# Ledger of designs, part 4: VH-VL binders against q9hc84r5073to5261

Target 1, 189 residues: q9hc84r5073to5261
Amino acid sequence: CICSMWGGSHYSTFDGTSYTFRGNCTYVLMREIHARFGNLSLYLDNHYCTASATAAAARCPRALSIHYKSMDIVLTVTMVHGKEEGLILFDQIPVSSGFSKNGVLVSVLGTTTMRVDIPALGVSVTFNGQVFQARLPYSLFHNNTEGQCGTCTNNQRDDCLQRDGTTAASCKDMAKTWLVPDSRKDGCW

## First folded at step 23 (VH-VL)

Design a6
Fold by ESMFold2, fold request of step 26:
Formats: structure tokens, sequence, C-alpha cells
Structure a6 (fold): chain C 189 residues (1-189), chain A 120 residues (1-120), chain B 111 residues (1-111)
């Protein structure tokens, strides 16, 4: 099961359904329907602002968040000396390539591509600020995923599962229902 | 004020090459996807290519794939289109077009265009 | 690739309402955003609708966009038609590989 996004708006679900969706909020990409594997969850924050960024900031980067057990891993990009570089926060602490804790491995591929592996689950996630890919084994996650990445069922007809448990006519319509409410952002509740 | 200024058009023979430039100003160039869109005289719009803000991802229409190369120089705020193996059907006005804030959704600004004529 | 089919031309009197259709030949119109561009003679295109039904700043609210999944089409509607609306109009969407596709264009004549 492989889910991807590129260009900030172009998605392919775990079962290969493509759609476009544009949102400026945080959305659930994937979460377990039944919490069997440490409550694995993936989120995309399309407007991730650090403490130095305000409503007056010209731009905030995207951030991919991974929640697994009690760990919170954030993958984002920053400008370092005028050059875009990957930044990985493990429980709010910046970490380097090769960091490993509690079954989660972090690596950097090149300068901006960040990778997180959870070997016990066969899960890998990559993100470079503009493109992500999440790989989940069907054997473990079949019938147990929901979010903007759809279901992992080998059946595209049920990919557009909305937050209320119904199937939308299009995955574009489904995707907006996976909003993570955030009253600190206009229009994100 | 966003400005996009194309240049480098002209007359070339079939099989020839030409390089188009688009000078950008009034926005943070490296933050935005850019595209080339062409329009044959008296005809409709045809998308040619797109490039990501950092240049890592490029896309091409089937009609130009393998012959055209899109590129950008973010230090010079300039978009390029290298056109090789030109054919008569490549004759068109070529527009430089800017996408919105970091998202590959719709064009919000267009240049004035530069004419490329491919004929014997 | 798929096609976006538009009527070749439409005409209507000032003050009236005109609707320009854009029909998708394969795949669902509802799965991918539709944009609309206006091109006046001798000018480059400008955007009048993006993301199905959103207006850029400065576009009058008499321009509206809509999606009809049952006919697999998008529509641009211009109410209160003015002579300055005379132009070519193009719809645009994406295929499953996210390639950009334009409709063939519609010439709007204001009578």
Amino acid sequence: as target 1 above (189 residues)
Amino acid sequence: EVQLLESGGGLVQPGGSLRLSCAASGFTFSDYWMSWVRQAPGKGLEWVSAISGRGGYTYYADSVKGRFTISRDNSKNTLYLQMNSLRAEDTAVYYCAKWDYGDYVGFDYWGQGTLVTVSS
Amino acid sequence: NFMLTQPHSVSESPGKTVTISCTRSSGSIASYYVQWYQQRPGSSPTTVIYEDNQRPSGVPDRFSGSIDSSSNSASLTISGLKTEDEADYYCQSYDSSNYVVFGGGTKLTVL
C-alpha cells in the first residue's frame, strides 16, 4: 500500500486512486481505524509555522507528522544560509540522520529528503517538503487505514472513505473531511 | 507587481533549436511552480511543461517529451525552455505562467508571450 | 489523455446570462479542480475561476463556476453580461498523471 502527494495538491491513495485537493490546514493522511500498531497516524500540516513565524509571515513550509505510540516525529524544511534543508524533530528535539529511538529510525537522503522507518511494522515514510510517500504493508494494515490516503483494501471503490464513515463520490470531496481542527488558523475548524 | 517577460522567440528551420527565457519579478521566484503554455496562431491553449519551485520535479506534455527541457535559475529569477528537434507544429506563441503559492493548482499570472515560428 | 469539450461559440445580449460548458470525456470531472481563463483579443489569458468555483481578487461576482457530476461537466456562468466580457474562454483540468489539459475554447460574442 503506497500513498503519495506532490505539488502540495496532487494525491495518490494507498490503492492508487488519484485526485487533487488544496487545503491550508492540517489533515489526517492516514490513521489506524483500530489502534493495533501503536496508533500509527500520519498528518500533513500545509502551513507549519515555527515560533518565529506569525500571521504576517510570507510563507510557512509544509510539515509531515508521524505519531507512533508516544512519539511525535515532525519532518519539515527550513532555510539555512539561503538554502532549503530538511529538519526532523523527534519529540520536539532536532535530530540528525542515523538517529534511532524506540523502534523508529530516521535518515536523511541528500539535503532535503527525510526518511522514517518503523521496521517492526514494515513502514517507511519519505518527505522533502513538497513530496511525500508512505509505504505500509498490506498484510498488516489491510482494512485498517482511513484518511486522505484512503483505505488499504486493494479495492479503489472504497478509497474515498470520509471521516463520518461514508464513502464520498470523489476523493476530492472525501479529503476535506479529514481536517484536524485548529482554531489558531483561519478556516481550519 | 508580478511580472513575467518572455524572450528568445524567432524563426527557425525544422530540426533546429531555440532557447526561451522568462524573466520573473515581483514575487519570491523559488517558492512557485512555473509552466510554459503555448498557443498556435488562431488556435487554443496547450500546456507544454512544468517545473517545481526548487527544480527537482519536471513534467512535459507528450507532444514535446524528449525534445524540450524546462529549467530554472533561481539566483537569476529566470525560467528557461530549451527546444530541440523543432517541428512545424511547434509554431506558437509561448507563454510563461506562474502557479499560485507553492501549490500546483491553476495559473495566476501569465507573461505576454514570445513567438516561435518553425518553417522552411 | 482525456478531452475537455467546450462549445465553439456562444452569444448573448448585454445584461443577460450566459453559460459555457466544459465536458470531460473520461474520468470524473469531480476528481480534479477545474479552472477557467479569459483571453481577450491580442492579450494573454487571465484567470476568472480557479478550484471549480473560486474567484481571484478583482474578478466580478457575476462570474461563477460550477461542477455537475451527473453530466460530467463544469460550467462558467456570466450574469449581467457586459460588452467587455467578449473574449475566448478556456476551461482547464488535470488527468490522472496530473498533466494539465485545456478545453478547446469558446468564443463569447456580446450582441
Scores: ipSAE 0.217, ipTM 0.724, lowest interface PAE 5.0, mean pLDDT 86
Fold by OpenDDE, fold request of step 26:
Parts: C-alpha cells; sequence; structure tokens
Structure a6 (fold): chain C 189 residues (1-189), chain A 120 residues (1-120), chain B 111 residues (1-111)
C-alpha cells in the first residue's frame, strides 16, 4: 500500500484513488484503526512553526509527523545559510542522517529528502517539505488504516472513509474530516 | 439562526475615513473566519478582507491593502472594517460574510450590507 | 493572483437545463474549492454550492456543481429551470496564499 501527496494538494490513497485537497491545518494522513503494530500514525502539519516564528509573523514550513509506539519523529525543512535543508526531530531533539533508535531509522538523501524506516514492519516514509510518500506492507496493514490516505484494502470503493466511519462521495470531501483540532492554532480548532 | 447585521455606512469625501461594523449572532463567533465583500453599484462581487476566528490571520485584496484594516472583538461578537484614504472606486455595498466551518474555503452566510459612498 | 472568468449572461426557458462555466486562469481548478453564490435583484448573495459540489440545506437538488480539470473550469448546472432562478450567479475560489477571487458574475434570464 502506497500513499502519496505532491504539489501541496494532490493525493493518492493506499488503494490508488487520486484526489485534491487543500487545507491550512494539521490532518491525519493515516492511523491504525486497531493498534496492532505500535499504533502507527502519520500527520501533516501545514504550518509548523517553532518558537522563533509564528504562522502570523512568518511563513512556516510543512511538517510530517510519525508516531510509532512512544516515539515522535518530525520531518520538516529549515533555512541554513540561505539554503533549505531537511530537519529531523526525534522526540523533539534534532538528529542527523543515520540516526536510529528502537527499531526506527532516519536518513536524509541529498539536502532535503528525509526518510524514516521501520524495518521490522517494512514501513518507509519520505518527505521533502512538499512531497510525501508512505509505503506500508499490505500483509500487515490491510483493513486496518484510516485517514486521508484511505483504507488499505485493494478496494477503491471504501477509500473515502471519514472520521465518523461513514464513506463520503469523494475523497476530497473525506479529507477535511481528518482535521486535527488544535486550540493553540488560530483557525484550527 | 445565524444573523449578520452591517452598520456604519454613509457618505464620505475622498481621502476620508469610515469604520464599518458587523454584529453577529446565532453561532460561536470566535470559531469562524469572517470576511468583508463589497459590490459597486451595478457591478460584481469583490472580496475585500478576511480574518481568522481569533484574529491571528488577516488577508487583504490588493485594491485595499495598506488602506483598510480588518479586526474583530469576539467579546462583542462584532467584526470591523476600518477604511482610510477612501477613494471614489471604494463606493459599494459592503457585506460581512461568515466562512463555513473548518478551513478558509467559502462563505455560508451573508449580511444585508451597508452602503458606502465616496464622493466630493 | 488568478482570475475566474464567467459568461456575462445566459438565458433559457422554464423547465430546461442551463450551465454556467467558471474558468480559472492559473493554478489547478481541482486544488482549490469552488463556491457558487446566487444573488437575486435587490438582495444579498446566498450560497448555492460549496466545496465544488455540495448543496447547503434548503438548496434544491436542481442545483449541482462540478469540476473539469481538463478545461480548468467549474460549472454550475441548474435543471428544471424555474422563474425564481433568475438571478446573478458568482463563482468564487482562492489560491495558496488564501487570496479570494470572485468571478465576474453571470446574469441568468428565464425566458
Amino acid sequence: as target 1 above (189 residues)
Amino acid sequence: EVQLLESGGGLVQPGGSLRLSCAASGFTFSDYWMSWVRQAPGKGLEWVSAISGRGGYTYYADSVKGRFTISRDNSKNTLYLQMNSLRAEDTAVYYCAKWDYGDYVGFDYWGQGTLVTVSS
Amino acid sequence: NFMLTQPHSVSESPGKTVTISCTRSSGSIASYYVQWYQQRPGSSPTTVIYEDNQRPSGVPDRFSGSIDSSSNSASLTISGLKTEDEADYYCQSYDSSNYVVFGGGTKLTVL
């Protein structure tokens, strides 16, 4: 099962359904319906601001968050000496390419393409600030995913599963239901 | 029932200033983005400005940027538009409009509008 | 910025079907939601379509919205045209900077 996002608004679900969605907040890309393999979940924050910058004061990059067991990995981009570079935070601590902990491996290809691997599960996630791709083995995750990436069932008819358990007429309509409320972010509660 | 009521319109000379208000009721005001949209006599709709629920984000049309300021007082359920350096081309009916729930997408409710006339 | 282009006017007889187009000048029409508003003479605008093809409560199913990526346009279709449908119709969308744009409006006359 491969889910991808490109161009900031183009999505392809695990089962290959293409749709467009534009949001300004944080959304659930995928999560396990039943916690079977570390309660894996992926989130896209469209405005990841640090203490040095707010969304209102400066443009904030996007961030892809991976939650696995008790670990939190954030993939984002930052400006270093006038150049954009990948920034990986492992449990809120910046780490370098090649870092590994508790079965999770992070790496950077080139300057901006960040990768997270979970070898025990055959899971891989890539992000460069604009393009996202998640690869999950069907053998492990089929019939157990929900979010903007849809279901992993090899059935496109059930891809547009909403948060409330109903199926939308389109995945674009489904996508907004996966908003993550955040009272600290103006307009995202 | 959602209600939006604009006020503050009137006649003003070029270069003058005017402050519009929009009283909102029937919904949790601070949870929704709000906008001003204007319509010149016999013309189409033109977006003027938008503001997020808590006022942290503001947006302006190029035609009013630097002259108009959108704000809100959530304790009073009121939206404002401060208009400075007014021009003849600013003459229009000004509507306050509520955004739909969620992200900054589209309007679901409109007020009745208030007329602003800029003339010497 | 981008523009949304609509025909200035359309006309049709009662009971027939009419379609109003809205063409986006730049950016993908499918990437940003399109809304449609109805404005009857002497009245405020009302929303008839939101998020490309959704109808608010109270809007009859005669009204429908669609997106065509190949022509980079949105369309409002009104079937079973009624006299009460005579109005100006505006499409609206936005860009990645949240800049909001309205189409020029289309005057629908019911013959």
Scores: ipSAE 0.019, ipTM 0.602, lowest interface PAE 6.8, mean pLDDT 91
Fold by OpenDDE, look of step 23:
Structure a6 (fold): chain C 189 residues (1-189), chain A 120 residues (1-120), chain B 111 residues (1-111)
Amino acid sequence: as target 1 above (189 residues)
Amino acid sequence: EVQLLESGGGLVQPGGSLRLSCAASGFTFSDYWMSWVRQAPGKGLEWVSAISGRGGYTYYADSVKGRFTISRDNSKNTLYLQMNSLRAEDTAVYYCAKWDYGDYVGFDYWGQGTLVTVSS
Amino acid sequence: NFMLTQPHSVSESPGKTVTISCTRSSGSIASYYVQWYQQRPGSSPTTVIYEDNQRPSGVPDRFSGSIDSSSNSASLTISGLKTEDEADYYCQSYDSSNYVVFGGGTKLTVL
C-alpha cells in the first residue's frame, strides 16, 4: 500500500484513488483502525509554525508527523543560510541523519528529503515539504487503515472512508473530515 | 443569512489615513478567515489582505504591505482595515469577503463595498 | 507570485454556450483551487464556481468550471446563455504562500 501527495495538494490513496485537496489545518493522513503495530499514525500539518516563525512574519512550512508507539517524529523544512533543509524532530528534539531509536530510523537524502523507516514493519515514509509518500506492507496493514490515504484494501470503492465511518461520494469530500481539531491553530476546530 | 456591511470609506488626501470596518452577521465570525478585496473605478478585482479566524495569521498584497493593517474584533463581529500613507492608486471600492471554513477555497460571501477616494 | 490571464471580453447570443479561459503564469493550475466570480453592473461580486468545478447553492447548472493541466488554465463555461448572465467574470486562485490573485476579468456581452 503506497499513499502519496505531490504538488502540495494532489493525493493518491493506498489503493490508487487520486484526488485534490488543499487545506490549512492538520489532517490525519493515516492511522491504524485497530492498534496492531504500534498504533502507527501519520499527520500532515499545513502550517507548522515554530516559536521563531509566524504566518505573518515568517514562513510556516508543512510538517509531516509520524506517531509510532510512544515516539513522535516530525519532518519539516527549515531555512539555513537562505536554503531549505530538512529538519527532523524526534520527540521534539532535532536529530541528524542516521539517527535511530526503538526500531525507528531517520535519514535525510540530499538536502530536503527526509525518510523514516520502521524496518520491523517494513514501513517507510518520505517527505520533503511538498511531496509525501508512505509505504505500508499490505500483509500487515490491509483493511486496518483510515484517513486521507484510505483503507489499504486493494479496493478503490472504499477509499473515501470518512471519520464517522461512512463513505463519501468523493475522496475530496472525505479528506476534509479528517481535520484534527487544534485550538492552537486558527480556524482548525 | 450571512451579511457583510462595509463602512468607513470617504475622501482623503494623499498621505492620509483611513480605517474601514466590516460588520459581519449570520455566521460564527471567529470561525472564518476574512479578506479585503478592492476594485478601482472601471478596473478589476484586487486582493488586498486576509486574516485568520482568531487573527493569528495575516497576509497582504505587495501593493499595500507596510501601509495597510488588517485586524478583527471577534467580540464585535467586525473586520478592520487600517490604511496609512494612502496613494491615488488606492482609490477603489473596498469589499470585505468571507472565506469558507477551514480550507482555502476562496470567497463565498461579499459585502456591498465602501468607496475610498484618494485625491488632492 | 503568479498571474491569471483572462480574455478582455467575450460575446454570444442567448441560448448559446460561452467559455471564459483563465491561464496561470506559473505553478500548476491543478495544485491550487480556482474560483469564479460574477459581477453584474453596479453590483458586488458573487461566487459562481469554487474549488475548480463546484457550484454554490442558487447558481444554475448552466455554469460549470473545469481545469486543463495541459494548458495550465481554468475555464468557466456558461451554457444556455441568458441576458441576465451579462456581467464581468473573474477567476481567482492562490499560491503556496496564500497569496491571492484575481484574473483581469472578462466582460461577457449577451447579444
Scores: ipSAE 0.023, ipTM 0.647, lowest interface PAE 4.8, mean pLDDT 91
Fold by ESMFold2, fold request of step 26:
Structure a6 (fold): chain C 189 residues (1-189), chain A 120 residues (1-120), chain B 111 residues (1-111)
Amino acid sequence: as target 1 above (189 residues)
Amino acid sequence: EVQLLESGGGLVQPGGSLRLSCAASGFTFSDYWMSWVRQAPGKGLEWVSAISGRGGYTYYADSVKGRFTISRDNSKNTLYLQMNSLRAEDTAVYYCAKWDYGDYVGFDYWGQGTLVTVSS
Amino acid sequence: NFMLTQPHSVSESPGKTVTISCTRSSGSIASYYVQWYQQRPGSSPTTVIYEDNQRPSGVPDRFSGSIDSSSNSASLTISGLKTEDEADYYCQSYDSSNYVVFGGGTKLTVL
């Protein structure tokens, strides 16, 4: 099961459904329906994309958050000497490539590409501030994912599952329902 | 159906003031950036100002900065443009425009416009 | 700030293809989305292209948009030209300082 986003707005769900979504709040990309694996959750924070009339065009900085057990891992970029570099916060503390704690491994490839692995679950997440990819094994997560990344069922009919448990006619409409409640800001939807 | 209806245009002397209104319907007004765009007679389009959905961010073209103020009242679904220190060059049809950030980036709906004439 | 430069006018016969250029004076044309608007005489503008090359619902696929990074320009192409396409056309883009800029406009005459 592979979910990805590129171009700031183009999503491919775990089951391969493509859709466009340009929301600029914080959204649930994936969470477990039933908390079987440490309540794994992925969030995409587009928050800084609301600060300007032009910032909504997909070039604004983003942050990807991973919640697993009691750990919070944030992947983002920061400015170092006028250029973007990857920044990984593990429980709000910056960490370096090769850091490992409680079954979570972080690494940095190149300047901005960040990777988080959870080997016990076969999970990998890659993010460079603009493009993400999340890989989950079907054998562990089938029928147990919801969010903007859809279901991991090998069935695209179920991919547009909304927060209320119903299926939307389009995944763009589904994606809006996965808003994180208190992330709503001026200019975001 | 999205509708935008401008009002408040008219004849005003140089140095005078005028307030434009734009009544919005058919969409959740507070979710969208709104803009004023003007067109002088026989001329092209010129962006004037923009305001975020809840009013926290405002932007102005250099030609109007310090003289014009954009605002909105989301309880009345109304966009405003307060124009002070008017000049002959401000003579134009003023459009309000909705920025559709959802499905695509751009101004997807425009009002019919209201004419402002600045003349002695 | 920057400018978007369009030809003042273009003319072409029905059934033919016309291309309207939009050249950016500074900064890269590819860094910010380009929109194209149509304005018929006496009417408000309407969108014919957004995000460089996308068409809103209801716009015929004979309208297309493109970006040329080497000439730092965008183009609107109208194939199978119809008399109803006679209008003014404006390109529009952004910069990093939150300015919205329109091109000067191109009057399309269908002969």
Scores: ipSAE 0.007, ipTM 0.516, lowest interface PAE 11.1, mean pLDDT 83

Design a6
Fold by OpenDDE, fold request of step 26:
Structure a6 (fold): chain C 189 residues (1-189), chain A 120 residues (1-120), chain B 111 residues (1-111)
Amino acid sequence: as target 1 above (189 residues)
Amino acid sequence: EVQLLESGGGLVQPGGSLRLSCAASGFTFSDYWMSWVRQAPGKGLEWVSAISGRGGYTYYADSVKGRFTISRDNSKNTLYLQMNSLRAEDTAVYYCAKWDYGDYVGFDYWGQGTLVTVSS
Amino acid sequence: NFMLTQPHSVSESPGKTVTISCTRSSGSIASYYVQWYQQRPGSSPTTVIYEDNQRPSGVPDRFSGSIDSSSNSASLTISGLKTEDEADYYCQSYDSSNYVVFGGGTKLTVL
């Protein structure tokens, strides 16, 4: 099962359904319906602001978050000496390419293409600030995913699964339901 | 129905200050981002500033950064634009516009605008 | 920042079809939604297309929007042109930082 987001707003679900969605908050890209393999979940934060960022002067990049077991991995981009570079935070700590912990391996290709591997699960996630791709083995995750990436069932008819368990008429409508409420994020409740 | 009504425009000297207001009605004001967009006489549209529903996030065009401040009072359903250190090139009709990220990405409603003239 | 470039003017006879282009200077045109606004003389802008190709309620189906990734441009197409369509048209988009950009505008004259 491969889920992709390209061009900042174009999605392809695990089962290959394409739709367009561009929200302004944090959304569930994918999560296990039942916590079977470390309760894996992926999130896209459209405005990842650090404490040093001020609303008036700073720009907040997108961030892809990976939750696996008790670990939290954040993939985002930052400016270093005027150049955009990938920034990987492992449990809120910046780490370098090649870092690994508890079965999770992170790497950066080039300057911005970040990769997270979970070899034990055959899971691979890539992000460069604009394009996202998640590869999950069907053998492990089939019939057990929900979120904006849809279901992993080899059936496009059930891809638009909403948070409440119902299927939407469109995946765009479905996508909105996966908003992560956060009172700290203005307008995202 | 949605209504946006700008006020506060007028004549001001270079270096002066002016505060614009936009009274909003017909929708849950605090749920939506708002923006100011201006149009110089005979020219095109230029985005000026945006503010989130509760005012936690603000954004500015490079041309007005450090001089303009966008704010809102949700208890009064009013959007504001504090303009300081005004320049001749700031002369324009200033529109308040409602921004939507949900079913409607972009500006879905515009006010009638208020004219700001910066001249000595 | 990025720019959106439009032709300064276009003209066509009533009943015909006209297309207005909007080319993005940097970043993919498909990365962020493109909107189109109509502004008649002496009036405020109104939205005619949002999210690349969606029409707001009340906008006739003569208006349509499209995206061409190969040319990194958006297009507004008006079929069955009417005299009332004479106006300035602006494309608009944004980036990941919510920096909004308008095109330079296109004056549509109905001959």
Scores: ipSAE 0.022, ipTM 0.625, lowest interface PAE 5.6, mean pLDDT 91
Fold by ESMFold2, fold request of step 26:
Structure a6 (fold): chain C 189 residues (1-189), chain A 120 residues (1-120), chain B 111 residues (1-111)
Amino acid sequence: as target 1 above (189 residues)
Amino acid sequence: EVQLLESGGGLVQPGGSLRLSCAASGFTFSDYWMSWVRQAPGKGLEWVSAISGRGGYTYYADSVKGRFTISRDNSKNTLYLQMNSLRAEDTAVYYCAKWDYGDYVGFDYWGQGTLVTVSS
Amino acid sequence: NFMLTQPHSVSESPGKTVTISCTRSSGSIASYYVQWYQQRPGSSPTTVIYEDNQRPSGVPDRFSGSIDSSSNSASLTISGLKTEDEADYYCQSYDSSNYVVFGGGTKLTVL
């Protein structure tokens, strides 16, 4: 099961459904329906894109958050001496490539590409501030994912599953429902 | 089919006022940022102002800030531009333009424009 | 807050390729998306390129866009030039202060 986003707006779900979504709030990309594997959850925070009339039109930094057991890992980019560089916060503490704790491994590939591995689950997540890819094994996560990345069921008909349990006519409409409620701002939907 | 229909242009003396309207149809008006863009005769495009879908954010080019006010009435699907303290340099065709927050990050639909002439 | 500089005019024969440049005066061209608009005489503008290099549906693939960070510029390239391509072309970008800026425009003449 592989979910990805590129170009700031183009998504491919775990089951291969493609759609476009440009919401500028914080959204649930994936979470476990039943907390079998440490309640793994992925969030995409687009709030840095809410500051202007150009928010939908301009590139902006994003943050990807991974929640696993009691750990919170944030992947984002910062400017260091005029260049973008990856920044990984493990429980709100900056960490370097090669850091590991409680079965979670972090690494940096090049200057901005960040990777988190959870080997016991066969999970990997990569993010460079603009592009992410999340890989989950079907054998462990089948029928147990929800969010903007859809279900891991090998069935595209249930990919547009909304937060209320109904199926939307398009995954673009579904994606709006995965808003994290307290993240809303006037320019955010 | 998306349609944008501007109105309210005309001849005005310097220091005068006009209000432009843009009637929108064919899309959910309140979901989208809207802009005014102008073009002086024989010259290029100049962005004037933008407003968010719910009206909470408004932005203005420096050349019009303090003189022009953008607004919208989502119950009437209408965008407005109140232009005060008009100057000769404001003479232009004024276009109503729709942002797209989906596949486009720019202006995907434009009206036919309304001419504002400021002369004494 | 910044300027986008385009050549005033370009010309080329049918079937050939033209490239229209758009140079950003300050800040990185890569920090904000670039759009390109076509405006035929007497008409309102239409989009031919958005998000640097994407084509709206219905725009021929002979239109392409690119970014060159080393020259801090964007380019619109039209291959297989046709007489219908004769128009004014504008680039457009953004800054962090919510300003929208258009280039000065380029008149394309098909010889």
Scores: ipSAE 0.006, ipTM 0.521, lowest interface PAE 10.4, mean pLDDT 83

